# Designs tried in a protein design chat: VH-VL binders against Apolipoprotein N-acyltransferase (lnt). Part 14

Target 1, 229 residues: Apolipoprotein N-acyltransferase (lnt), of Prochlorococcus marinus subsp. pastoris (q7v0g7r236to464)
Amino acid sequence: WQTNMPTREKTNFKNQFINDKLISAQKIALSNDAKLLITPEGTLNNNFNLNFKSKIRMLAGGFRNSKNGLRSSLLGYQIGDKTYSSFIDKHRLVPLGEKIPGFLNIFSRGLSAVGGIQPGSDSRFFKWKFTQPLAIAICYEITDGFKIRNAVKSGAELIISAANLDPYPRKLHYQFLSLARVRSIENKKDNIIISNTGPSGLISEEGKIIKLFDPNTEQNDVVNPNFSI
Short names: E, the ipSAE of ESMFold2; O, the ipSAE of OpenDDE; V2, 0.75 times the mean of E and O plus 0.25 times the DockQ between their complexes.

## First folded at step 4 (VH-VL)

Design g18 (from f13 with heavy chain N54Y Y106W; framework fv_flanvotumab; at its last look DockQ between E and O 0.03; V2 from the best seeds 0.00; counts 0 for: pae E 15.6 > 2, placed apart)
Fold by OpenDDE, look of step 5:
Structure g18 (fold): chain C 229 residues (1-229), chain A 125 residues (1-125), chain B 108 residues (1-108)
Amino acid sequence: as target 1 above (229 residues)
Amino acid sequence: QVQLVQSGSELKKPGASVKISCKASGYTFTSYDMNWVRQAPGQGLESMGWINTYTGNPTYAQGFTGRFVFSMDTSVSTAYLQISSLKAEDTAIYYCARDYPIEDTWGSGYYFDYWGQGTLVTVSS
Amino acid sequence: EIVLTQSPATLSLSPGERATLSCRASQSVESYLAWYQQKPGQAPRLLIYDASNRATGIPARFSGSGSGTDFTLTISSLEPEDFAVYYCQQFSNWPPLTFGQGTKLEIK
């Protein structure tokens, strides 16, 4: 689900608004016979709760409160859940005051979006109880090929790359897509990419773009990776 | 009309705490980051960092970690700066300033298009 | 960090004269450079953003130019209200955001 909810264009998105959007998104997903709904990074705020029981498995980008502070995460909802029951936290953060390598430099422009967030585990391996293991890259974590590789070595059968990219220039969008392709090639695993304003879609294990959503549009469509859920 | 209105001057003793408020109006508070800038007497402007008003995540510039806390209350469109364990060197005018984002194909920049009137904090024994 | 160096530290001119203020970056900031004016007892005011764009309400006598490492703020004909401190500011590709040390424009 490409939400098309740009961070800097947002009004105060109340939880009710997001809930309504999710209801619609889940309905569409179910109508398409989808088994998993994935949303971009930062979709849900830290105090978000579903006001309904999830009707589909969902990996929702969002924030969560931890004992050590705020985390950016992919939050796992099982069918019937009103709150997340699984998660993987974003680990790679942009440190303030440090020079960033050229290819990562463009990511620093969204520094405020990651400020104050505490890093989670550096492992990108995500074992969900009900699915085959996943390799999860959140935003610029896609640049870390080793972490993704390790996840695949650990048994991940699919890469999921979720990001909030609207604060960044178009160049970053293309780079994100390129890196996502590289990761799929390196690991010979399909890569589902999802971002709020694009790019979103499916990349094959050969690096082929199987599907790409239109940028800057809300789009909910199904992709069929080489993955058994 | 965009306005940032800060709380009044503060006189504190060393070791005390102060909390400065910056109330925003005339725009959607959560759509723009809020920056804090310090200016010591007779000195230049110094960025302290900013708070993402959408996520609530603060980013602190080097030298402004630990005793400085950015927070916000979206219900009243207000950003806060708290300084604990005040020192004499904390004597300064503190400004809140809204980000004005500029984006193009190759990059993005952030400028401060609106400023609060400033809050003088004097730390004296 | 990127260091912005403004020159001169103090500029003494008379009303009607042309003022040229310099801001040099220790490394390229592309066009991500802003200029601010601060009068005594007041908050800074945005004058120029993105190196050459005048902010809303800024008189035409103010202009900015430059790219990369060298930037200039020009006031074509000084008005009495223009005597103030001017700061340049950058937020390029990576943190931290930094200000120049300021140029004081004073009446000769």
Scores: ipSAE 0.000, ipTM 0.507, lowest interface PAE 12.7, mean pLDDT 88
Fold by ESMFold2, look of step 5:
Structure g18 (fold): chain C 229 residues (1-229), chain A 125 residues (1-125), chain B 108 residues (1-108)
Amino acid sequence: as target 1 above (229 residues)
Amino acid sequence: QVQLVQSGSELKKPGASVKISCKASGYTFTSYDMNWVRQAPGQGLESMGWINTYTGNPTYAQGFTGRFVFSMDTSVSTAYLQISSLKAEDTAIYYCARDYPIEDTWGSGYYFDYWGQGTLVTVSS
Amino acid sequence: EIVLTQSPATLSLSPGERATLSCRASQSVESYLAWYQQKPGQAPRLLIYDASNRATGIPARFSGSGSGTDFTLTISSLEPEDFAVYYCQQFSNWPPLTFGQGTKLEIK
């Protein structure tokens, strides 16, 4: 689900609006026989609860309170859940290589915009009950190819790249897409990209863009990677 | 204590317009959609549609996509139904009703837990 | 759209009898069905939600059952105040909200 909710406007929406959107997205996903629904980074508010039991497995971008402060995460909802039962937290990135420093400086603006976000585990491997293992990249984490490769070496069969790209220039949207293609090629794994106002779609293990949503539109669509989840 | 208080009855001639108000109190107005339901004399209940009170977007049921306009003013927690070009067939009691997202549903298609007292609109030549 | 058909149109019973009101949907609405009572000159009152759950303050003599397309409202022992018109309403997430045409319950 590409939400098309600018970051500034998103803080004005209440949980009811988000629940209504999620119900619509789950209905569309189920009508198309999808096995997993994925939403962009930051879709759910802190302390968000569904007002319904999830009818599909869902990885939703959101926030969670931890003992060490607020975390930006992908939150896992099993069928029947009203609160998440699994999660993988966004990790703060250290610069990698000389070609990226300007790119990372722009991303630091996004980090400060989401408030007191604390770093999570640096592992990008996500094993979830009843699903195949995943490699997760939240926003700028796509720049860390070593962490993604380690997740694939650990058994991850699909890469999921989630982002909120609204705070960033469109030039960075293309860079995000390019990096996602590189990660797919170097690890020989399909990559599902989901963003709110940037590129969303499916990239094959050969780096081919199988489907790409129109930017800045709200869309739901089903993609079929080479590995079922 | 949830209350929905509607404006008083109206007697109108064909071709006139009417605007019915529904003032909500006792809850956060923008957290629950507002429905409009028509009941013609001696007839059953007929959903006219609703307005999403957070976004302001109306949804009209079949048959109500012309002369009927839902609107709202969140600053006074009030929903409005305007009917233009009144016809004799518009004679009815018009209710506002709050829908409530209940647990364990898809979050739409809610039951109506609180109703306004109704506003009788009579259209007579 | 989902059409709800209620039967019978009118039901005449005596106090103390069991009343059974039927609502049939043109397509499955799973359990997403509510029942309302409307007394003369009053707004409707929610009785049952999710096919079988009584709303707050509704006496235990009212019960709902059914799923899919066929639903029943049962009043186990009629009291004089139960004279009213009863409406079913579907709140499925797929088509627009609709009401049945109503069943008038008359106490003989």
Scores: ipSAE 0.000, ipTM 0.399, lowest interface PAE 15.6, mean pLDDT 75
Fold by ESMFold2-Fast, scan of step 4:
Structure g18 (fold): chain C 229 residues (1-229), chain A 125 residues (1-125), chain B 108 residues (1-108)
Amino acid sequence: as target 1 above (229 residues)
Amino acid sequence: QVQLVQSGSELKKPGASVKISCKASGYTFTSYDMNWVRQAPGQGLESMGWINTYTGNPTYAQGFTGRFVFSMDTSVSTAYLQISSLKAEDTAIYYCARDYPIEDTWGSGYYFDYWGQGTLVTVSS
Amino acid sequence: EIVLTQSPATLSLSPGERATLSCRASQSVESYLAWYQQKPGQAPRLLIYDASNRATGIPARFSGSGSGTDFTLTISSLEPEDFAVYYCQQFSNWPPLTFGQGTKLEIK
């Protein structure tokens, strides 16, 4: 689901508004026989509560409170969940050595903009019981080819790239799309990209754009990736 | 008819453990989550958390992590609350209560339409 | 956590009178508020959910109103069986789900 909820909004959206949008998105997903609903990074407010029981498996961009501080995450909701029952946390990209490219540095600074966010595990591997395993990249993590490759080596059959690129210049949006294509080619895996205002869509294992959502629009659409060993 | 029937009162010494049961009937057990609510003598209601009866996953409110365990047995449509290392402060009536259904409902939920009769747990030396 | 404050703590009225009970939240709970009735020695009973919807089997004399931070439970004409403790509960932010401290409605 491409949400088109710009971060320039000074007031957080009410929980009811977000819940109503999630209900709508799940109804659309179910009517199209989708197996998984994915939202962009940061879709849910801090301390967001799902005010209905999920009817579909969902990976929702949001935040979770841990004993070591606030984490930015993709939150996993199983069917029947009122709270997320699994998660994968965004980690800070901190290169070892002297040179930090300006491109990477912009994404690293984005993590600090929310304040209090703690880095999570650097593993990009995600799997529910009896489902195909996934390699997850949250925003700037798509720049870390080694971490994505490690998830694929662990068995991931599909790459999911979730982002909120609204705070960044348009040039970086195109660079994100280009890098997503490179990740697909080097790992021979399809890549589903989902971003708040775009780019969003499906990239094949050969780096071809199979489907691309209209930028700066709210769009609920179904993509059918190929899962490969 | 929907009903939730809880186990009888318990008198325990500090440091002991107790396991309270809540047996559901009159509906599909896995379609509704089971919540636990505590009421200390002369005090108000306090939410402890709930268990997702479809997945078996518990969610605990702050202050109820550690000594408190929510579990269930779908084969007998029963939810359980276990309290270990009992303290005097645990003296209270413990209620089970069901909330909104999973299927064919997109309403906001998280309010309790049916309650058990309550189980009094007294912890005294 | 969201704190719910109920007022008055105790309300003394006679049968036939109108009762108005207030619940105020420390921050907006939108319309995610429920009301319960508890009689001595009994479990609570759901009266109102989503601020204004009457639960199944609840008499028409019970009504709820409000949104955001200020909520009211009204009993239009008190019956003898209505003298009990009333609790509000929010489900806008959790965990924890929180209850108010209660309002005791007693016969004058």
Scores: ipSAE 0.016, ipTM 0.547, lowest interface PAE 7.0, mean pLDDT 76
ESMFold2 (binder alone), look of step 5: mean pLDDT 88; pTM 0.897

Design g19 (from f13 with heavy chain I102Y T105E Y106W Y110E, light chain F91Y N93D; framework fv_flanvotumab)
Fold by ESMFold2-Fast, scan of step 4:
Structure g19 (fold): chain C 229 residues (1-229), chain A 125 residues (1-125), chain B 108 residues (1-108)
Amino acid sequence: as target 1 above (229 residues)
Amino acid sequence: QVQLVQSGSELKKPGASVKISCKASGYTFTSYDMNWVRQAPGQGLESMGWINTNTGNPTYAQGFTGRFVFSMDTSVSTAYLQISSLKAEDTAIYYCARDYPYEDEWGSGEYFDYWGQGTLVTVSS
Amino acid sequence: EIVLTQSPATLSLSPGERATLSCRASQSVESYLAWYQQKPGQAPRLLIYDASNRATGIPARFSGSGSGTDFTLTISSLEPEDFAVYYCQQYSDWPPLTFGQGTKLEIK
C-alpha cells in the first residue's frame, strides 16, 4: 500500500483515519488473494492500536515504545493480531535537512538523542511463521549492502525496502530506486520497494523494474515476487 | 447450529490446578477467535483475554498472566483455559465466547455473538 | 483503561412500560459499544453491537443509540422475559476490553 500521506501533514492524521485506510487496504489485498500487506516507513503513529483484528499478515511501518525510548520500526502483524507481535527496528537513522552527499555519513546515535528515536539491532534478517524469510531495509539501510547480503546468507528469499522519502529531494528518490536495483542484482533476489509517495513497486533479481506505482498517488496494488534459491 | 460446549463444574483445593475446555461446533474453528470471560459471584463480567485460533497465539488482559494459560487443539476444535496455583478469589463462572468473524465482518471489534454455557470453578478448603 | 458506568444500578418497572438504560464511558468509544442481556443461571446474550445495530434474532422492541461517551439501550414495551441484568461493553480501546457494572431490571 503506497499511502501518499505527506510527512509534513502526517502528524495531523488521527488513529481512526489510519485504521479506516488499513481496513480498506486489507479488503483490497484479500480480494486479490494477497498473502502479505506492506506499508511504508512511519505509516502508523506512536501508540497506535488497530481497532480490528488483522485479516492478513501485515508488515507496517510505524513507531513502538521500548524500555530505552521510541523506536522506528516495521511492525509485524499476524492474522488475528490487534497489536504487533513481531518487529524489526531501524538501525540507521537519516536526518532531515542534510545536504547530499553529507547525510550519507551521519551518525545515528546523535540523531536518536536529539529526536527521541533510538537505533535498533543491525540485523536485517526477519523470519516469520508462515512467510518466507525476508531481508529488510528501512530507508537509509538500503545503502548498507553488507547487512542486506548477510540477511540473504541467513536464508532471506526476498528483499523488502520500506521508506518515507517525502522529506527528501527528488534526486534521493531516484538514488533510492537505483540502490534497490543494485541490491536485487548483487543478491539475485526480487525486491519489493514501498514508499509513502514513491517509488514503490517490484524489482526483479536482474534489477529490472517489473512494476512501478505512479508517484504521488495513493495506490493499493498487488505484486507477485519470485521466491528463488 | 453454532455451539460452544464447556466442561463440567470443578471443585478444587487452594494450590491445585484446573483445565477448562470449550468445544466448538457448527462453524470453522480457526475463522473466529475464542475469548475467555470471568464472572465471580455477585460481580459483573470481566474480560480475561483471547486466543487467536488461526495461529494459537494468546493475548492476556492485565492481571491474567502467569497463572492463566490459554491453549487450543484444532484437531478437536477445542479451546482450553488452565489455571494453576488456584486461590479462593479464582472462584467464578468462566465463559468462553466467540467473537470477530474474519471473512465477512468489518467495522466491528471484539463483541461476542455466541457464548459457552459457563463452567463453575469453586476453590475452597 | 476505559471505564463504563451504567445507570441506574437497579430499575423497577412493570410489563408494558418503556425501559431506558444508560452507559457512560470515561472517554470516547466512538460507536464501538455492545449490549448484552443475562438471565439468572444463563450465559450473556448479545443484543446490540456498534451502538445501534440489533443482533440476529433480537426483537424490534430493543434499540440502541448514542455515540462518543453517552449510550442508551431502550426497550419500548417490556415483556416478562425482559427482566434480567444488562451489560454494556466497549471495544474501542483494548487491552483490556471492559464491561459496565450492569443494570438490573426488576419487576415492580
Scores: ipSAE 0.000, ipTM 0.469, lowest interface PAE 11.4, mean pLDDT 75

Design g2 (from f12 with heavy chain G33D, light chain R91E; framework fv_flanvotumab)
Fold by ESMFold2-Fast, scan of step 4:
Structure g2 (fold): chain C 229 residues (1-229), chain A 122 residues (1-122), chain B 108 residues (1-108)
Amino acid sequence: as target 1 above (229 residues)
Amino acid sequence: QVQLVQSGSELKKPGASVKISCKASGYTFTDYDMNWVRQAPGQGLESMGWINTNTGNPTYAQGFTGRFVFSMDTSVSTAYLQISSLKAEDTAIYYCARLYEESWGTEYFDLWGQGTLVTVSS
Amino acid sequence: EIVLTQSPATLSLSPGERATLSCRASQSVSSYLAWYQQKPGQAPRLLIYYASNRATGIPARFSGSGSGTDFTLTISSLEPEDFAVYYCQQEYDWPPYTFGQGTKLEIK
């Protein structure tokens, strides 16, 4: 699901809006026999709960509280869940750039993060019960080829790249797409990309763009990677 | 005491409108969504929809759009059901019911109003 | 939409007998099924939730079982006050949650 959402405010109204959109997205996914629904980075607000039981396995970008601080994560929902039952935390934060406003900055791991977001484990390996293992890259983590390669060596059969590139120039969107293609080629694995306003789609193990969503539109569409989920 | 108290029975002519109230007491009104359930004479229970008490947004079941309006007033902890352009087939007992959610996700109607009989006849 | 079908439509028994009421779903609802009792002239009352959990204040003679598509409400020994209409309800599909058509338990 490419969300094309206009704002990141954390209000009760915003949570209602997200819930309504998730109901629509899941209905569309199920009508197309999809096995997994993926949302962009930062789609869910902190302390978000579904107002319904999930009808499909879902990987949703969002935030979670931990005893060591706020984490930016990809949150796993099983069928029947109202709150996430699995997660993988973002370990790499976006560098701050004066020419590219909106970048989050952290120069040293273990320091208090700008905006209160703490880095998580550096492992990009995500193992679902009853599904194939995944290699996860959240936003700038796509730049770390070594960590993605380690996830594939650990058994990951598909790469998932989730991002929110809204505040950044178009040239960075192209760079993100190019890096995703390189990760697919070097690991011989398909890569599903999902971003708030784009790029989103499917890249083959040979770096070919199999499907690319229309940028700056809300799009619920199905991609079929060369692997079972 | 936790309870839902509905307004009294109504006798209306076809084409009239009716507004039924459901007043909550003994709990925080905005913590639970309020559902409306209809029961025609001799028939079973039929879900009409619900209103999110935190946002005020109504959701209607198929067949209950247009003439039916769910609303609420948080200041008096009351939910309302309005039916316009009444028809004979609207004759029924209308219940409000609180949706309770267990922490692990199961939901059920744990508290019901006493029901409001609406009779539509010439 | 998930359709719930209750059987039998009417069950005639005497006090002291065991009652078994069935509810079948058109597709799996996992364990997200509740049972309600409605006495004449009264609002429905919650009996069982999540297929088998007894609600607060409900006598031990009431029990629920089943999962997926087949569910049963059992009353181990009928009391006079148990003669009523019983409804099952699923909370698995998209809200608003739907009810079965009801089973009327009447005195023989």
Scores: ipSAE 0.006, ipTM 0.485, lowest interface PAE 11.4, mean pLDDT 77

Design g20 (from r12 with heavy chain L106G L107S N110Y, light chain N93D; framework fv_rovalpituzumab)
Fold by ESMFold2-Fast, scan of step 4:
Structure g20 (fold): chain C 229 residues (1-229), chain A 125 residues (1-125), chain B 107 residues (1-107)
Amino acid sequence: as target 1 above (229 residues)
Amino acid sequence: QVQLVQSGAEVKKPGASVKVSCKASGYTFTSYAMNWVRQAPGQGLEWMGWINTNTGEPTYADDFKGRVTMTTDTSTSTAYMELRSLRSDDTAVYYCARDTSYFDWGSEGYYFDYWGQGTLVTVSS
Amino acid sequence: EIVMTQSPATLSVSPGERATLSCKASQSVSSYVVWYQQKPGQAPRLLIYGASTRATGIPARFSGSGSGTEFTLTISSLQSEDFAVYYCQQYDDYPPTFGQGTKLEIK
């Protein structure tokens, strides 16, 4: 028997593909005067490293290993980074066996499909050195108004909502957008929404949609480079 | 031995366009990015942008977006920079300069090891 | 963007003397600073990169030092051909930015 392509080679091919997409996305972002590139939840593979130095500040949805297990995270890359230098872990997970509201039930189904994901810190506050602080909501963390409010009280100037809505029905995509609007109004802060296949855009502190983009199709679903911060 | 040879001096009226060429020799043209830097008389250096000579993809400095176009012709190992809607304050020596980034995006690019001799563009009425 | 500030604007020194040129960044650029020499009517010439590494063909009398926000170019025994304008540039952050230059002139 001839051995088919090993899992490692398949992973390397996937990593090359992601790197090529990120290079393209960063070039587009820089051409449009963007200060920050944000990707949807789960864009990067576990143990992913850039094969290039980042040319723009980037928050990329991905995974990281900790002593306590695998974390779903938004990974921070400064200009010059090949590996993330900052992170914020997804915190909110629903306990097994407890009754879940219909809305949250759909989110927990997605988490179960990934398997092995552990909750991280409950803080939604994120800051690079010499940059504005951010309040981060990863997927259904947008339902937790208290945690987002605490990040804003700590000095966050902008809300970032990152999601992967691929496994979810279209109705939930619009519910996600609605919740993002509520968070902007409650905190009087703009909200940038980044979604793999759902709505992406910018919501004002008054809950008004300033700019709305459909995610790129199969070729560029991983990126939305049109934001200026 | 690396050489970058630029086109000759140009005199233009306000509102016109100018296209400067930069012919490379002594290395593999598509392996290094090309930058454009200008210098007004008696003033310092100002970065205008760079072009990936392998893909033809340019990146422009903010002050020049909308007015500049950078292109390459790989068959002749030549880079071009076109500046439109010329104003009198565009009077400057325009340089092409090779990036140290060897299309390994992981290398430390954005500094310049070889420079063309410069092209003086004078914009006057 | 990162602002690079050079001092002094003009430095008057005699041949054989030591010259020290300063370059300051508005925020940390680690060691990602390069120095160029420019003579009248000529293109700039790469002298030093990575704050302290001499480029090929650059005489040993040129040395660079510094990290973070404070950088220095030193010319230990000035030759007549060293009287020129010197520019520092950072390449740690986009866009690359130049200092305004220091003119080295004969006393």
Scores: ipSAE 0.000, ipTM 0.405, lowest interface PAE 18.1, mean pLDDT 75

Design g3 (from f12 with heavy chain S103D, light chain R91D; framework fv_flanvotumab)
Fold by ESMFold2-Fast, scan of step 4:
Structure g3 (fold): chain C 229 residues (1-229), chain A 122 residues (1-122), chain B 108 residues (1-108)
Amino acid sequence: as target 1 above (229 residues)
Amino acid sequence: QVQLVQSGSELKKPGASVKISCKASGYTFTDYGMNWVRQAPGQGLESMGWINTNTGNPTYAQGFTGRFVFSMDTSVSTAYLQISSLKAEDTAIYYCARLYEEDWGTEYFDLWGQGTLVTVSS
Amino acid sequence: EIVLTQSPATLSLSPGERATLSCRASQSVSSYLAWYQQKPGQAPRLLIYYASNRATGIPARFSGSGSGTDFTLTISSLEPEDFAVYYCQQDYDWPPYTFGQGTKLEIK
């Protein structure tokens, strides 16, 4: 689900808006026999609960509280869940005091604006019951080819790249798409990319764009990844 | 202390309209959804739909579209059910009920209004 | 739409006896099933939620069991005040949530 939803709204109003959109998105997904619904980074606010039981397995970008502080995550919902039952946390935070080359300056500035977020585990390997293992890249984690490759070496059979690139220039959107393609090629694995306003779609294990959603539109569509040996 | 109080019984002719109120007290009105349930004479409970008290958005069950309207007024902590173009088969007791949600996701009706009898006859 | 079918329609028992009421869903509702009691002239009262959890203030003689499509409400020893109509209700599907048609528990 490419959400194309407003990114600057009051938290409470946004939660109800998100719930209405998720109901619609899940109904569309189910009518097309989809097995998994994926949302962009940061789709769900902190302490978000569905106002319905999930009817489909879902990986939703959002936030969670931990003993060590707030985490930015992909949150796993099983059928029947109102709150997430699994998660993988974003591990790459701004390296304060380091020289940040090129476009990484933009990512670090964006991350700083969300103060209070703590890094999670550096593993990008996501074991989720009832799905094959996944390699997860949240936003600029796609630039860390070594960590994605380690997830694939650990058994991940599909790469999922979730982002919210709205704050960034269009040039960076295309660079992000290019990096996703490189990750697919180097690991010989399909990559599903999902972002709020785009790019979103399916990239093959050869780096070919199989499907690309229309940018700056809300789009619920099915992609069928191919799982290579 | 925590209660839902509904408006009194109504006797209407076919074709008229009726507006039933359900006033909440003792809790924050916008924290819980408000559901409407109909019970025809000698029949069971029939869910009509609900209104999200935080957004004001109503959801209607199949069979309760068109003539039925859910609304609310947060300033007086009151939910409303309006039925237009009344028919004899609308004769029933109408209940409002609060939808409680546990933190872990189950939902149930923990608080009920006393019911409002609507009789449609000529 | 998930349809809930309750059986029997009427159950005739004496005080002190055990009552067993059934509710069957047309498709799995997992454990998202509640039970309500309604006495004549009164609004329904919540008894059980999430298949087996007793609501606040409900006597221990009331218990719920089951999962998936088959659910049971049990009253271990009937008191005179327990003769009423009982409804099951699912909160698994999209709201608004549906009720069964009811089981009337009457004095033999």
Scores: ipSAE 0.006, ipTM 0.480, lowest interface PAE 12.1, mean pLDDT 78

